# Designs tried in a protein design chat: VHH binders against CLA biosynthesis isomerase (cla-dc). Part 14

Target 1, 281 residues: CLA biosynthesis isomerase (cla-dc), of Lactiplantibacillus plantarum (Lactobacillus plantarum) (p0dx41)
Amino acid sequence: MASFIASDQDVKNFLTAPSMNDQEGIGFAYATDEAVLKALIPAPLKLMAPVVCGYVVHMGKPTFSAPYLEESLFALVSYKDKMMGAYPINLLLHGPGAESGVIAGREGAGIPKKLADDIELRRNDNSATATVERHGKTLLNVSWTAGELNDPSIMKQFAGQLALGKEAEMNSFFYKYDIDQHEDGTNHFSNVQLVATQLRSLADQVEPGNLSIQLESTDDDPFGELKVLKPLGAAWFHFDTSVMFNTLKLDEVDAATTMPKLLTGRYDRSFFNPKAATYII
Short names: E, the ipSAE of ESMFold2; O, the ipSAE of OpenDDE; V2, 0.75 times the mean of E and O plus 0.25 times the DockQ between their complexes.

## First folded at step 4 (VHH)

Design bS2 (framework vhh_surovatamig_d1; at its last look DockQ between E and O 0.01; V2 from the best seeds 0.00; counts 0 for: pae E 17.2 > 2, placed apart)
Fold by OpenDDE, look of step 7:
Structure bS2 (fold): chain B 281 residues (1-281), chain A 126 residues (1-126)
Amino acid sequence: as target 1 above (281 residues)
Amino acid sequence: EVQLVESGGGLVQPGGSLRLSCAASGFTFSSYYMSWVRQAPGKGLEWVATISTGGGSTDYVDSVKGRFTISRDNAKKSLYLQMNSLRAEDTAVYYCAKVTEWTYKYDSSTGSFDYRGQGTLVTVSS
């Protein structure tokens, strides 16, 4: 019989080694304005390159949810010049498993996840397309065409993330925080902490190709701020397995200086101004 | 001309195994996703499995997961379907299909097909 009460074992097993298995879709990278991108990176993380990376993928066998589609834009960053990894700026999810994915990511790992209105991923013989829609606007339109990268110099960056046939580890940097409502009704952020989530993935398919990408903005999703100066490349890829196996607590950081950079990826403008909820669906 | 020729069908007892083959010609086999679809008596066409161009990605209808395995040999321009633990409900004509487009949509993946073979009959009966 179904119950609102979880067993002790369930509690112990809660979100154990969450995995995004059977992950497939388009990975991409493009050059952007360095100053703009740097401004989006919270301290103490440092931008490694003026490149935006991203993906649109189908999560076919997540261990914590039904399948869903996910989009992400992230930067390559370093922590204390010792630890390198991804700093996701935004993630949008869509599909039956999207709710669980958003909840698990946000509450579990401090991941900037929101729900999209729609994500579509299509592939034909030698090309693929993906679109991401939110609040009545196509925010991202990306295409992959099998063949050569726009810029071969980006291969090194892709290779680090997509080692074919080998398990690869990658760090993703997130910021966790607490929200506390005061007696005056205001909410305050506290205990802001930089963490590194460690992922282990096995890519069993990587197909490089040419990238075409278009970005649009809404107030809630200013994708266009990360302007495409130069497409660098794309790849169709498949992860057989991708597991978040550990999270390291790295630093506590100042809330006042950090939170302005964190909010948009996590909250719509209506959270800041109720009158901002004027988007058309 | 695109040609897809299925083989390997036959009569098998429940719990038995069969391996279907499809020989492809008339197109660049390695450039296309391939699928198996089936049609049971009195039923519509049902998607069974799809494999990516390089074979690195596979997908299955839920009812065959863990029992069927789709594979391909691009050098031989061949598609395969290993069917284990066959059930009566698996009885159908099985078709090899060339995928025109594959769409990923949250809980489902669907393909469109431009060509399929004549099919091979699989009968699972005691």
Scores: ipSAE 0.400, ipTM 0.725, lowest interface PAE 0.9, mean pLDDT 92
Fold by ESMFold2-Fast, scan of step 4:
Structure bS2 (fold): chain B 281 residues (1-281), chain A 126 residues (1-126)
Amino acid sequence: as target 1 above (281 residues)
Amino acid sequence: EVQLVESGGGLVQPGGSLRLSCAASGFTFSSYYMSWVRQAPGKGLEWVATISTGGGSTDYVDSVKGRFTISRDNAKKSLYLQMNSLRAEDTAVYYCAKVTEWTYKYDSSTGSFDYRGQGTLVTVSS
């Protein structure tokens, strides 16, 4: 029987690197306002291009939960002009495994995860659509149609991230922090640090195509701040394996300048203004 | 011109195994998700299993999980269903289906199917 005391084997299993295996969906990229996107990136990370990348995927075989659907918008960044990778701005999850995914990602890896009210991912012969709904709005509506990218000139850069049949590694940059409650009734941020977690993925299907994308905002999830100036492209992909591993502590950072850029992706407006309506029925 | 020819059905005792095959022609097999759907006597059509274009992703109705395995061979333009630990409730005509649409939504995966031919009859009986 199960017990509140985990066995030695349960602890060993818990410490195994998390994998998001059997992952498929739409990956995409679009051009946005450089000044806006640059302002969202906490130092010492530097924005590499005025491009938002994203995905809407189904996680078929997570090692830590039942299946779930996930959305992310992220920027491409560098650290000290040597390390390159993704800086996730948001992640929204929905499905039977979604709560476990949120808990594990936020607690273990500093990932900006929230629960969506609904995520749908649909594929037919040569097209696919995805929608993400939260707090009364369709925050993201994206479609892929098999064929040429909206901007064919980026094909080599785009295809390189989804190399078919080859194991690819990417850094994901996150900020981890503690929120400490103090005896005087105030909360304080402490141990604010930049980390990189490496991701290793094996793609066995990649189909490039045209991107159509629409964003809407709520105060909890201000997606419209990341304006779609120009769709660049999309692909339908499948990862056989996708493993998060090897967390590197890179830098301790100033809380006052960093924390304002981390909270919206992790908390809803009720945390900042309990009198504000974040979900109106 | 689209043709799907099912085979491999038959009479089998409870606990037995069967392997169904589907030979596809008249379309680009490797470009489509493929499914097995079944119809039990006196009942409606029930989706059983789906496989993605490359074979990397599979999905099953709850009642067959752990017992049935869907697979495909794109070079041979063939779809398969390995059925183990068969039960009386698995008795049905099984159809090979070209998937025209597949949707992931919360705990429900659903699809639209184009199935043809007579199917193959599986009877699980003592």
Scores: ipSAE 0.424, ipTM 0.760, lowest interface PAE 2.3, mean pLDDT 88
Fold by ESMFold2, look of step 5:
Structure bS2 (fold): chain B 281 residues (1-281), chain A 126 residues (1-126)
Amino acid sequence: as target 1 above (281 residues)
Amino acid sequence: EVQLVESGGGLVQPGGSLRLSCAASGFTFSSYYMSWVRQAPGKGLEWVATISTGGGSTDYVDSVKGRFTISRDNAKKSLYLQMNSLRAEDTAVYYCAKVTEWTYKYDSSTGSFDYRGQGTLVTVSS
């Protein structure tokens, strides 16, 4: 029977490691301005390449929600030259499971998730397109066409990391923090720390191809700051399983120097500027 | 040339089960989403179920959820529909279909189907 009081079994199930099974869509990479991208990376992470990676995917069988569509743009980074992985700059979610996905990711690991107004992912034979819309603009328009990469030289970088039918482990880096309210109602940041989530994913479909990509900005989502200098390539992929099997607490970091780089991916301008207007219809 | 051959239909009582099969040839089976669609006598075509290329994603029309299971074997180039707890309204000719186009969009998901087989008749009656 439903109740505001969860059972002991419900609590146990709530704590089980999340999985993002049955993911399918477009993955891509492009070259961008190194100085701009580097400035977005909080210490102690270091940018490893002037490349933005990203995806638009259907999350078919997440363990924490109904299905949803997800977009991400991320940088390739290292932690102290010993761990490499993704630093997601943003994630936008749309669909029946999207609200639950935002709550789970924000509360669990400080993942920079917001809701999109619309996401569409369409495949026709050997080509596919995706669009992401928020606050009156199409922030991302991406296409994949099966065949030759825009820059075939990147195949060497990925050949050993992605093997069809074999599990691959990847790190994703996030900054967690608390917002505590003082007795007078004002807020402060506390417990700001760098974490890594570790994913084990099994790819059963990877179809490389040519990337076409356009980005645009709104005040709330400045995707255009990550200028496309050179498309590098795209792929259509399917992950049968993708399990978050480990989380590492890596460092505590200074709030004053870190939080300015975290807020835009997590909050809109109305949160910082009482005169900001948001027109949602 | 694309060929789809359905089998496994027949006469069954309400509450019974059937397993439909589809043999595919003339295309790279593992590269396409596959669907079952059905047509009841005197009615239009109704989408029943779809399965992704690797089998990791499945979707069903509401009326068959929990009763029907779509599956595929890419090595055998075969598509299956396990139908349990059959009802009279499931009576139809069932077609195997290659999905040539699909869109993930949560207010108007659509797809285009290429169904060329003769279908297999499922009759549910007492």
Scores: ipSAE 0.056, ipTM 0.596, lowest interface PAE 6.2, mean pLDDT 87
ESMFold2 (binder alone), look of step 5: mean pLDDT 80; pTM 0.813
OpenDDE, look of step 5: ipSAE 0.204; ipTM 0.620
ESMFold2, look of step 7: ipSAE 0.000; ipTM 0.140
ESMFold2 (binder alone), look of step 7: mean pLDDT 80; pTM 0.809

Design bS3 (framework vhh_surovatamig_d1)
Fold by ESMFold2-Fast, scan of step 4:
Structure bS3 (fold): chain B 281 residues (1-281), chain A 126 residues (1-126)
Amino acid sequence: as target 1 above (281 residues)
Amino acid sequence: EVQLVESGGGLVQPGGSLRLSCAASGFTFSDYYMSWVRQAPGKGLEWVATISSSGSTIDYVDSVKGRFTISRDNAKKSLYLQMNSLRAEDTAVYYCAREWGYSYGTSDEYYGMDVRGQGTLVTVSS
């Protein structure tokens, strides 16, 4: 007998730390154009390396939704030369729990989440593939084959986050903001803030391998801007547990400088074309 | 070399029964979810039934619920589909399929598989 008024127990359950347990898929890294990638990173974050990291994973047992698939491309960044972590450029979700994942992530954590039209993740023995489709394009096509990384010299750089049977902690950096509307229908941004959320994961399977990767662009999701100069490597992994916790408000930032770097990851081009909007009313 | 080989198809009258079998080789059968999918003449692929690696979780498309039964024998590396009360609409090539990975298609008829067999033809006609 549900009501529009949530019970005290429902509110308590809603406030429980979200977990993305039974998570598996392909993680990867490739070298990209330093100037392009650096330009995408809003101050005060600093790019650490001219490398795009990414993943395509299945969330088997999220505590807040049915299972779903998720893709991300992210940069490795630092804050004040001491706090390090991931800066997600995009996240695309698909599957039974995807809508819940988008709503929760955007409202609660400022995560740049959108829905994909399709995501597939497949493994056959020692090879795996993933594809991400949105708005008529295969934005991402990745393959993993068990064995050596494309560049074996980077193996030690990723070993800490992939240590079997050890909890690994990492920061993810996001920007949160408010949108205020005027009587004439125009919007302005306020309370633009850099935040960090911590993630604690326990890996029970990690298999390094060779990466093959292809990117395509649409105006809504311009993945080709992050061009693949050199594949570096991939791994198939499984996390038993992955828990989000400890959100820190780090800095207030200038809206005029920051917001241009946040919109494409969160909104489609229809938000920038008022004529298109009048046809759907 | 991963292989799936279906058998047991044939011609049957409406209301009749058939049992399809699938023999698996080249992989650890007991680690995988297995499915039956079918393709009717001039139509796309339609998922029919899935069974979990242990056999404890089973799902069917609505049109076959109560008529078809999916089962497996992990010791024999075999998958089965018992088809009862067959209808003309069940006429199709039936494929045994291995599922490893994740696919949630937007099409009602789409079901992602990483390996499927050669197929076995089922014709329901008088």
Scores: ipSAE 0.053, ipTM 0.490, lowest interface PAE 6.1, mean pLDDT 85

Design bS4 (framework vhh_surovatamig_d1; at its last look DockQ between E and O 0.13; V2 from the best seeds 0.00; counts 0 for: pae E 20.4 > 2, placed apart)
Fold by OpenDDE, look of step 5:
Structure bS4 (fold): chain B 281 residues (1-281), chain A 126 residues (1-126)
Amino acid sequence: as target 1 above (281 residues)
Amino acid sequence: EVQLVESGGGLVQPGGSLRLSCAASGFTFSDYYMSWVRQAPGKGLEWVATISSSGSTIDYVDSVKGRFTISRDNAKKSLYLQMNSLRAEDTAVYYCARELTYKYGTSDEYYGMDVRGQGTLVTVSS
């Protein structure tokens, strides 16, 4: 019988080794404005290259939810020159499992996730397209065409993450924080922490190709800030398995300097100013 | 004019060896990271190897590790790729490519190529 009370075993199993299995879609990279991208990276992380990476994928068998589509834009960063990995700037989710995906990511790992209005991912034999919409605007339009990369040297980045038939480990950097409401009604951020989530993925399909990409902005989703200077490449890929197997606590950081860079990926402007709210129903 | 000219390609049996050369001109060769890329028939371009300006940093695609060796002679403005234990899947047109340089602080990052040669064909077949 269904119950509002979880068993002790359920509690123990809560988000155990969350996995995004049967993941399939478009991965891509493009050159962007270095100064702009650097400004978006919170300390102590350091930008590795003026390149934005991203994906639009179908999560076919997540262990924590129904299937969903996910978009992400992320930078390549380093932590104290010891760890390299991805810093996701934003993630948007759509589909039946999107709610659970957002909740699991935000509460579990501090991932900047929001819900999209719509995400479409389509493939034919030689090409694929994806669109991401939120608040009545197409924020991302990306195409993959099988064959030549825009810049073949970018594959060195993909090769590390998309090694066919081999398990690859990757770090993703996130920031966790607490929110406390004070007696005056204001909310305050505290205990801001940089963490590294470790992922292990197994790619069983990787198809390089040419990238076409367009970005647009809304106030809530300023994708256009990361302007495309040069498409570098894309790949259609499939992960049989992708497991978040560990999270390392790296540093506590200053809230005042960090939070301004974290809010947009997590909240709409209505959180900051109710008068700025836009609703499309 | 910036120019890269590849040579050394040919027909070789599986298990055989080839040495590719790339002659660079029109730019300060020693200032640039250089790469080899390849395109197999019916496939897209694939990154093979990269070598830093000084040669101190080298990277390979996994499939060629232990078999291929990238090297350079800055005095001769030349890039090389020694290919041993060749396999059928190594069949491709091989291109020499100059890497773009991005300077960030005290470090140089190289992501992307801006110039490549016309290529040299390597065919591995019994």
Scores: ipSAE 0.017, ipTM 0.325, lowest interface PAE 6.9, mean pLDDT 90
Fold by ESMFold2-Fast, scan of step 4:
Structure bS4 (fold): chain B 281 residues (1-281), chain A 126 residues (1-126)
Amino acid sequence: as target 1 above (281 residues)
Amino acid sequence: EVQLVESGGGLVQPGGSLRLSCAASGFTFSDYYMSWVRQAPGKGLEWVATISSSGSTIDYVDSVKGRFTISRDNAKKSLYLQMNSLRAEDTAVYYCARELTYKYGTSDEYYGMDVRGQGTLVTVSS
């Protein structure tokens, strides 16, 4: 009974809120150049601190796909001094469910997702490492060792965000847009909108520790722009559940000032090559 | 019951050799990355070597490269560490460990947990 016409039940299943259950890995934070990071954040979002947060995790039981590995670098931002949350700068995915994750996240939620060539996440006893490879470079190399944070003074802020056995809610801010193809052979951006999607996670394991981190850049993924000035800390964590729900449309925004800050996280340099080859069908 | 049982430790003179063995039971050995970890007296745990489930990917800590060889026999469910040119600094309790590793792109997909054996003592002295 498979058909290109989806059943009513298939449509209902498709519209179920996505959950990233059995998620574990390394979360981390480091201090970076404030002017550089601030310049990457599209208005009306405001940078809260000169800190890059990130993670490398395994999604063990996503409701929408087979398992996969995911990396993200994100900033902590505020909207109108009332809402706070994460602004993802990049996401790289690898594994059996990765293609489905990229398609669904980009099309439906405006999430800046690409495919990595490889992601490895490894834990042995009280130490863990993760590497992310794309286009011939190890873009991210991170390690966690159980113990004190690199900067113990931020422990109160850290503990408040990732409390063990407590429900945690965070806004994730995304920009959604349309790309309209015109008869003159040009594309135009339209309907550029700031959206917040809420994320609710239940951590059943959070282990703080010391962060070591190295970044490499390519033109497609310029991680080195977000320089590591000072590691702040890391944690090994496990979320039993993590659910995206309750999307809020916040603002329509100016395409000319916003779109330059969205393209590198979504497209590779081949999209910007003025000498791109043409193909014959 | 998941078990890792190490053997082969002992007293050896500097420049000597030892071969450590680890017998695995209670899980599908061929599905897991395996490692050797050591703890010197009064020190923390130190990662020594790791080997992929198929045996094709191998890594060592810099201090043992060229001297130690990690290997496995999936049919015998056994992990080995051949230690040559032993130094006083290699004195430690050596643990066989099953590691948690997530990596895709081969037949070696992994969803397990970290487990260590009871350890075997290696003493390098005259």
Scores: ipSAE 0.337, ipTM 0.787, lowest interface PAE 2.0, mean pLDDT 86
Fold by ESMFold2, look of step 5:
Structure bS4 (fold): chain B 281 residues (1-281), chain A 126 residues (1-126)
Amino acid sequence: as target 1 above (281 residues)
Amino acid sequence: EVQLVESGGGLVQPGGSLRLSCAASGFTFSDYYMSWVRQAPGKGLEWVATISSSGSTIDYVDSVKGRFTISRDNAKKSLYLQMNSLRAEDTAVYYCARELTYKYGTSDEYYGMDVRGQGTLVTVSS
């Protein structure tokens, strides 16, 4: 029977490692302005390359929700020159599982997730397209065509990132924080910390190809700040499994210098300006 | 601020030679692999050649092997492409690029190219 009180078994299931099984879609990379991208990366993370990576995928069998579509743009970073991985700048979710996916990611690891108004992902034989729409604009329009990468000099490394039939481990870096309220009603940030989630992924399909990509901005989602200077390549891929098996607490960081770089990926302008018009309030 | 400025292009007859230069500034030139890429009229970018930071490792696209020589002078922060035995198919705008190495997950590297200049036009015509 339905109840607001969860069973002991429900609690145990809630605590299992989250997995993004049966994940399929377009992954891509493009060169961008190094100074602009570097400025978005909070200390102590360091940018490794002036490259934005990203994807638009269908999460077919997530363990925490119904299926959904997800977009992300991320930078390649290191922590203290010894741990390397992805620093996601944004994630937008759409579909029947999207609300649950946002809640799980925000609460579990501080992942910068918001809901998109629409995401479309379509494959036609040897090509695919995806679009992401939010708040009056198509923020991302991406296409993959099977074949050569835009920059052939990275074919070896691009293909080597996704070894078929072998599990690969990777780090994703996020910042977690608390928002505490004072007795006078004002809020402040506390416990601002850098974490790394560790994922174990099994790729069983990778089809490299040519990238075509366009970005647009709204005040809520300034994707255009991450300028496409040169498309590098794309691939259609399928992950059989992708398990978030560990989260490491790495460092406590300064709120004043860190939080300005975290808010836009997590909140809309209505949080900062009561006159900003939104369709979510 | 990173800058890459290409020069040395021009009009030549088939079989002729040109030497392209790229002046780099705003980064530690000697730390990076450098490449030449080209764009023929109405086509996408094509990689031409890459040289390692020390100059010890060099690679070329098959269509230019034996005809083109990439070189660098780390003291002058300059990249060069000597183009000999030019063919009509070599007609393109040539760009220099800073190669960046990045890692994602358990792989050692994931490469990108930083193309910033306006390029230099090479026209090979009879």
Scores: ipSAE 0.000, ipTM 0.108, lowest interface PAE 20.4, mean pLDDT 84
ESMFold2 (binder alone), look of step 5: mean pLDDT 81; pTM 0.817

Design bS5 (framework vhh_surovatamig_d1)
Fold by ESMFold2-Fast, scan of step 4:
Structure bS5 (fold): chain B 281 residues (1-281), chain A 123 residues (1-123)
Amino acid sequence: as target 1 above (281 residues)
Amino acid sequence: EVQLVESGGGLVQPGGSLRLSCAASGFTFSSYYMSWVRQAPGKGLEWVATISTGGGSTDYVDSVKGRFTISRDNAKKSLYLQMNSLRAEDTAVYYCAKGTEWTIKYSGSFDYRGQGTLVTVSS
């Protein structure tokens, strides 16, 4: 029988590392404006290249929820010129497990997750498309066609680096924070921290290809700020397993400098209105 | 040329069972998500179920959860739909579809679909 008091076994199960198994979809990269992208990266992280990476994937067998679709745009960054990884700018989720994914990721891991109104991922032979819709706009429209990357010079550098059938470990950098109610009725930020969480993935399929990409903006999700200057490439991939584990606390950071760069990826514009809406019937 | 050929439809009484089959050819079957979609008389297309490339992930429209089971045999290039506890509302032409769709909101378009197999549930 279920209870508001979890059993010892339920608590133990809750504390196991989350896995996003049977993950499949389109990964891509495009060149963007360096100054714009660099400005979005909170210190002490440093931008490694003027490139936006992204994906639209189906999480087929999550251990914590029903299946769902997920989109992300992220930058490649370094910490103290030693640790390298992804800095996610946004994540949008849709599908039966999406609500659980948003809650768990935001509450437990500092991941900038919101719900999309729709995400569609389709593959037809050697071509695939993905669209992400939120608040009346198609924010992202991506196509992959099997073959060579848009930039063949980049393909030659990475052709020998395909890690099929081997576990790969990658860092994802997130900022965690608390929001505290002050005695005067205002909120303030506290405990603002940079963390790195590792992701261990096993890829059993990677198919390189040509990228076509279009972005649209809303004030809630300003994707157009990350202008597409040049598509670099895409791939269709499948991860048999993908496990988040080993969170490292790296730095306590300045709230005034950091928080302006975290809010748009986590909250909609209604949160920035200091006056409550009034409805008249 | 992509081809999908459905079979196994028929007339059954409410509470009965049917097993639908789809034979695929013209593409690498094991590399694609596969779906079942249906169209009831006088209505639009409705997505029913999706299965991942290896069969490790399945998803269903709410009205069939617990009653229908989607499965695949990659060696035989075949997709199946086991339908139990059939209801009058399940009456439709069922189509095998190639694609990676599984969204709760089906767009009403097919990448590829077969000829369909008619399922009629009538008392």
Scores: ipSAE 0.000, ipTM 0.221, lowest interface PAE 11.6, mean pLDDT 84

Design bS6 (framework vhh_surovatamig_d1)
Fold by ESMFold2-Fast, scan of step 4:
Structure bS6 (fold): chain B 281 residues (1-281), chain A 126 residues (1-126)
Amino acid sequence: as target 1 above (281 residues)
Amino acid sequence: EVQLVESGGGLVQPGGSLRLSCAASGFTFSSYYMSWVRQAPGKGLEWVATISTRGGSTDYVDSVKGRFTISRDNAKKSLYLQMNSLRAEDTAVYYCARDTWYIKYSGDYTEPFDYRGQGTLVTVSS
């Protein structure tokens, strides 16, 4: 049996950088409406291309939990025209380790994580499919078939992520914030900050291929806002190691303009319903 | 076309050990989750253990946890099951199975097997 008081060694272990090792699945990219995608990106980040990237993967050996499945849609962004990286719009998790993944990611790194009702990932030889279900809808349905990308000219733009046997470093941009309850029964945002968390990954398998993709929306997860104008490509990949390390604090940002762009990826519509006053005089 | 060939079964006394092997051919072995399943005399098929594509994660049925170890060698296209502290209830035909590469935690992600070997008999008896 454990104790409510962690040992010194447990605290040291807790502070070790998290790894999502033995990660495998489908990565993909498609073209979307530039104005729509650009509007979702909080300043001071800038959209680099009218492209949504995504993945559906199995995390086979996380250091903090049992295995789980994870989906993400993200944009490619720059900060001050010098740092480049991913800006995750959503992440949905399902499986034995999913709850731990949501808690650790939201509390520690500001990652927009929720639980899916179901995620399925399947591969047969040179074809694979993945589906993500939440609140009565199949939000995402993707297929990969080994071969050429839908748009072979895009290969050069993704060459760094398709490199085999090379340890690659990349930035993921997140916004962290506090929510404080006040005596008058209202909540307030504070300490709204842009951070970059660096990720170090080693890909030992990458198989490019043709993408087919369908999206559905709910008010809780409005995937259809990121319309598929043109599939660009997909790949089946495996990362032997993937370690989150080194958090850089970049900017303190305005809550009023930033928070509206963060809430849908982190909270369901029940949080936005009218609420009664907490205190009655 | 797809072939899975098991070996290593035999008669062993309670508390003994055996190592089962499975040689795979006719498909890209490193792209598939692999499992060991068994069938005891007069009983249905029972899943025993699963290993991920690169061996980074493994799962076991509760009755064999701490006693059995599943492993693989992708270069040799081989799957293994190290069985320690064998019991009479471990007596069964053991099959090497190729998953359809199906991961879904709301159900049994190890249940769909599109190919299975001929099996190797393990008898635990004094």
Scores: ipSAE 0.103, ipTM 0.577, lowest interface PAE 3.6, mean pLDDT 87

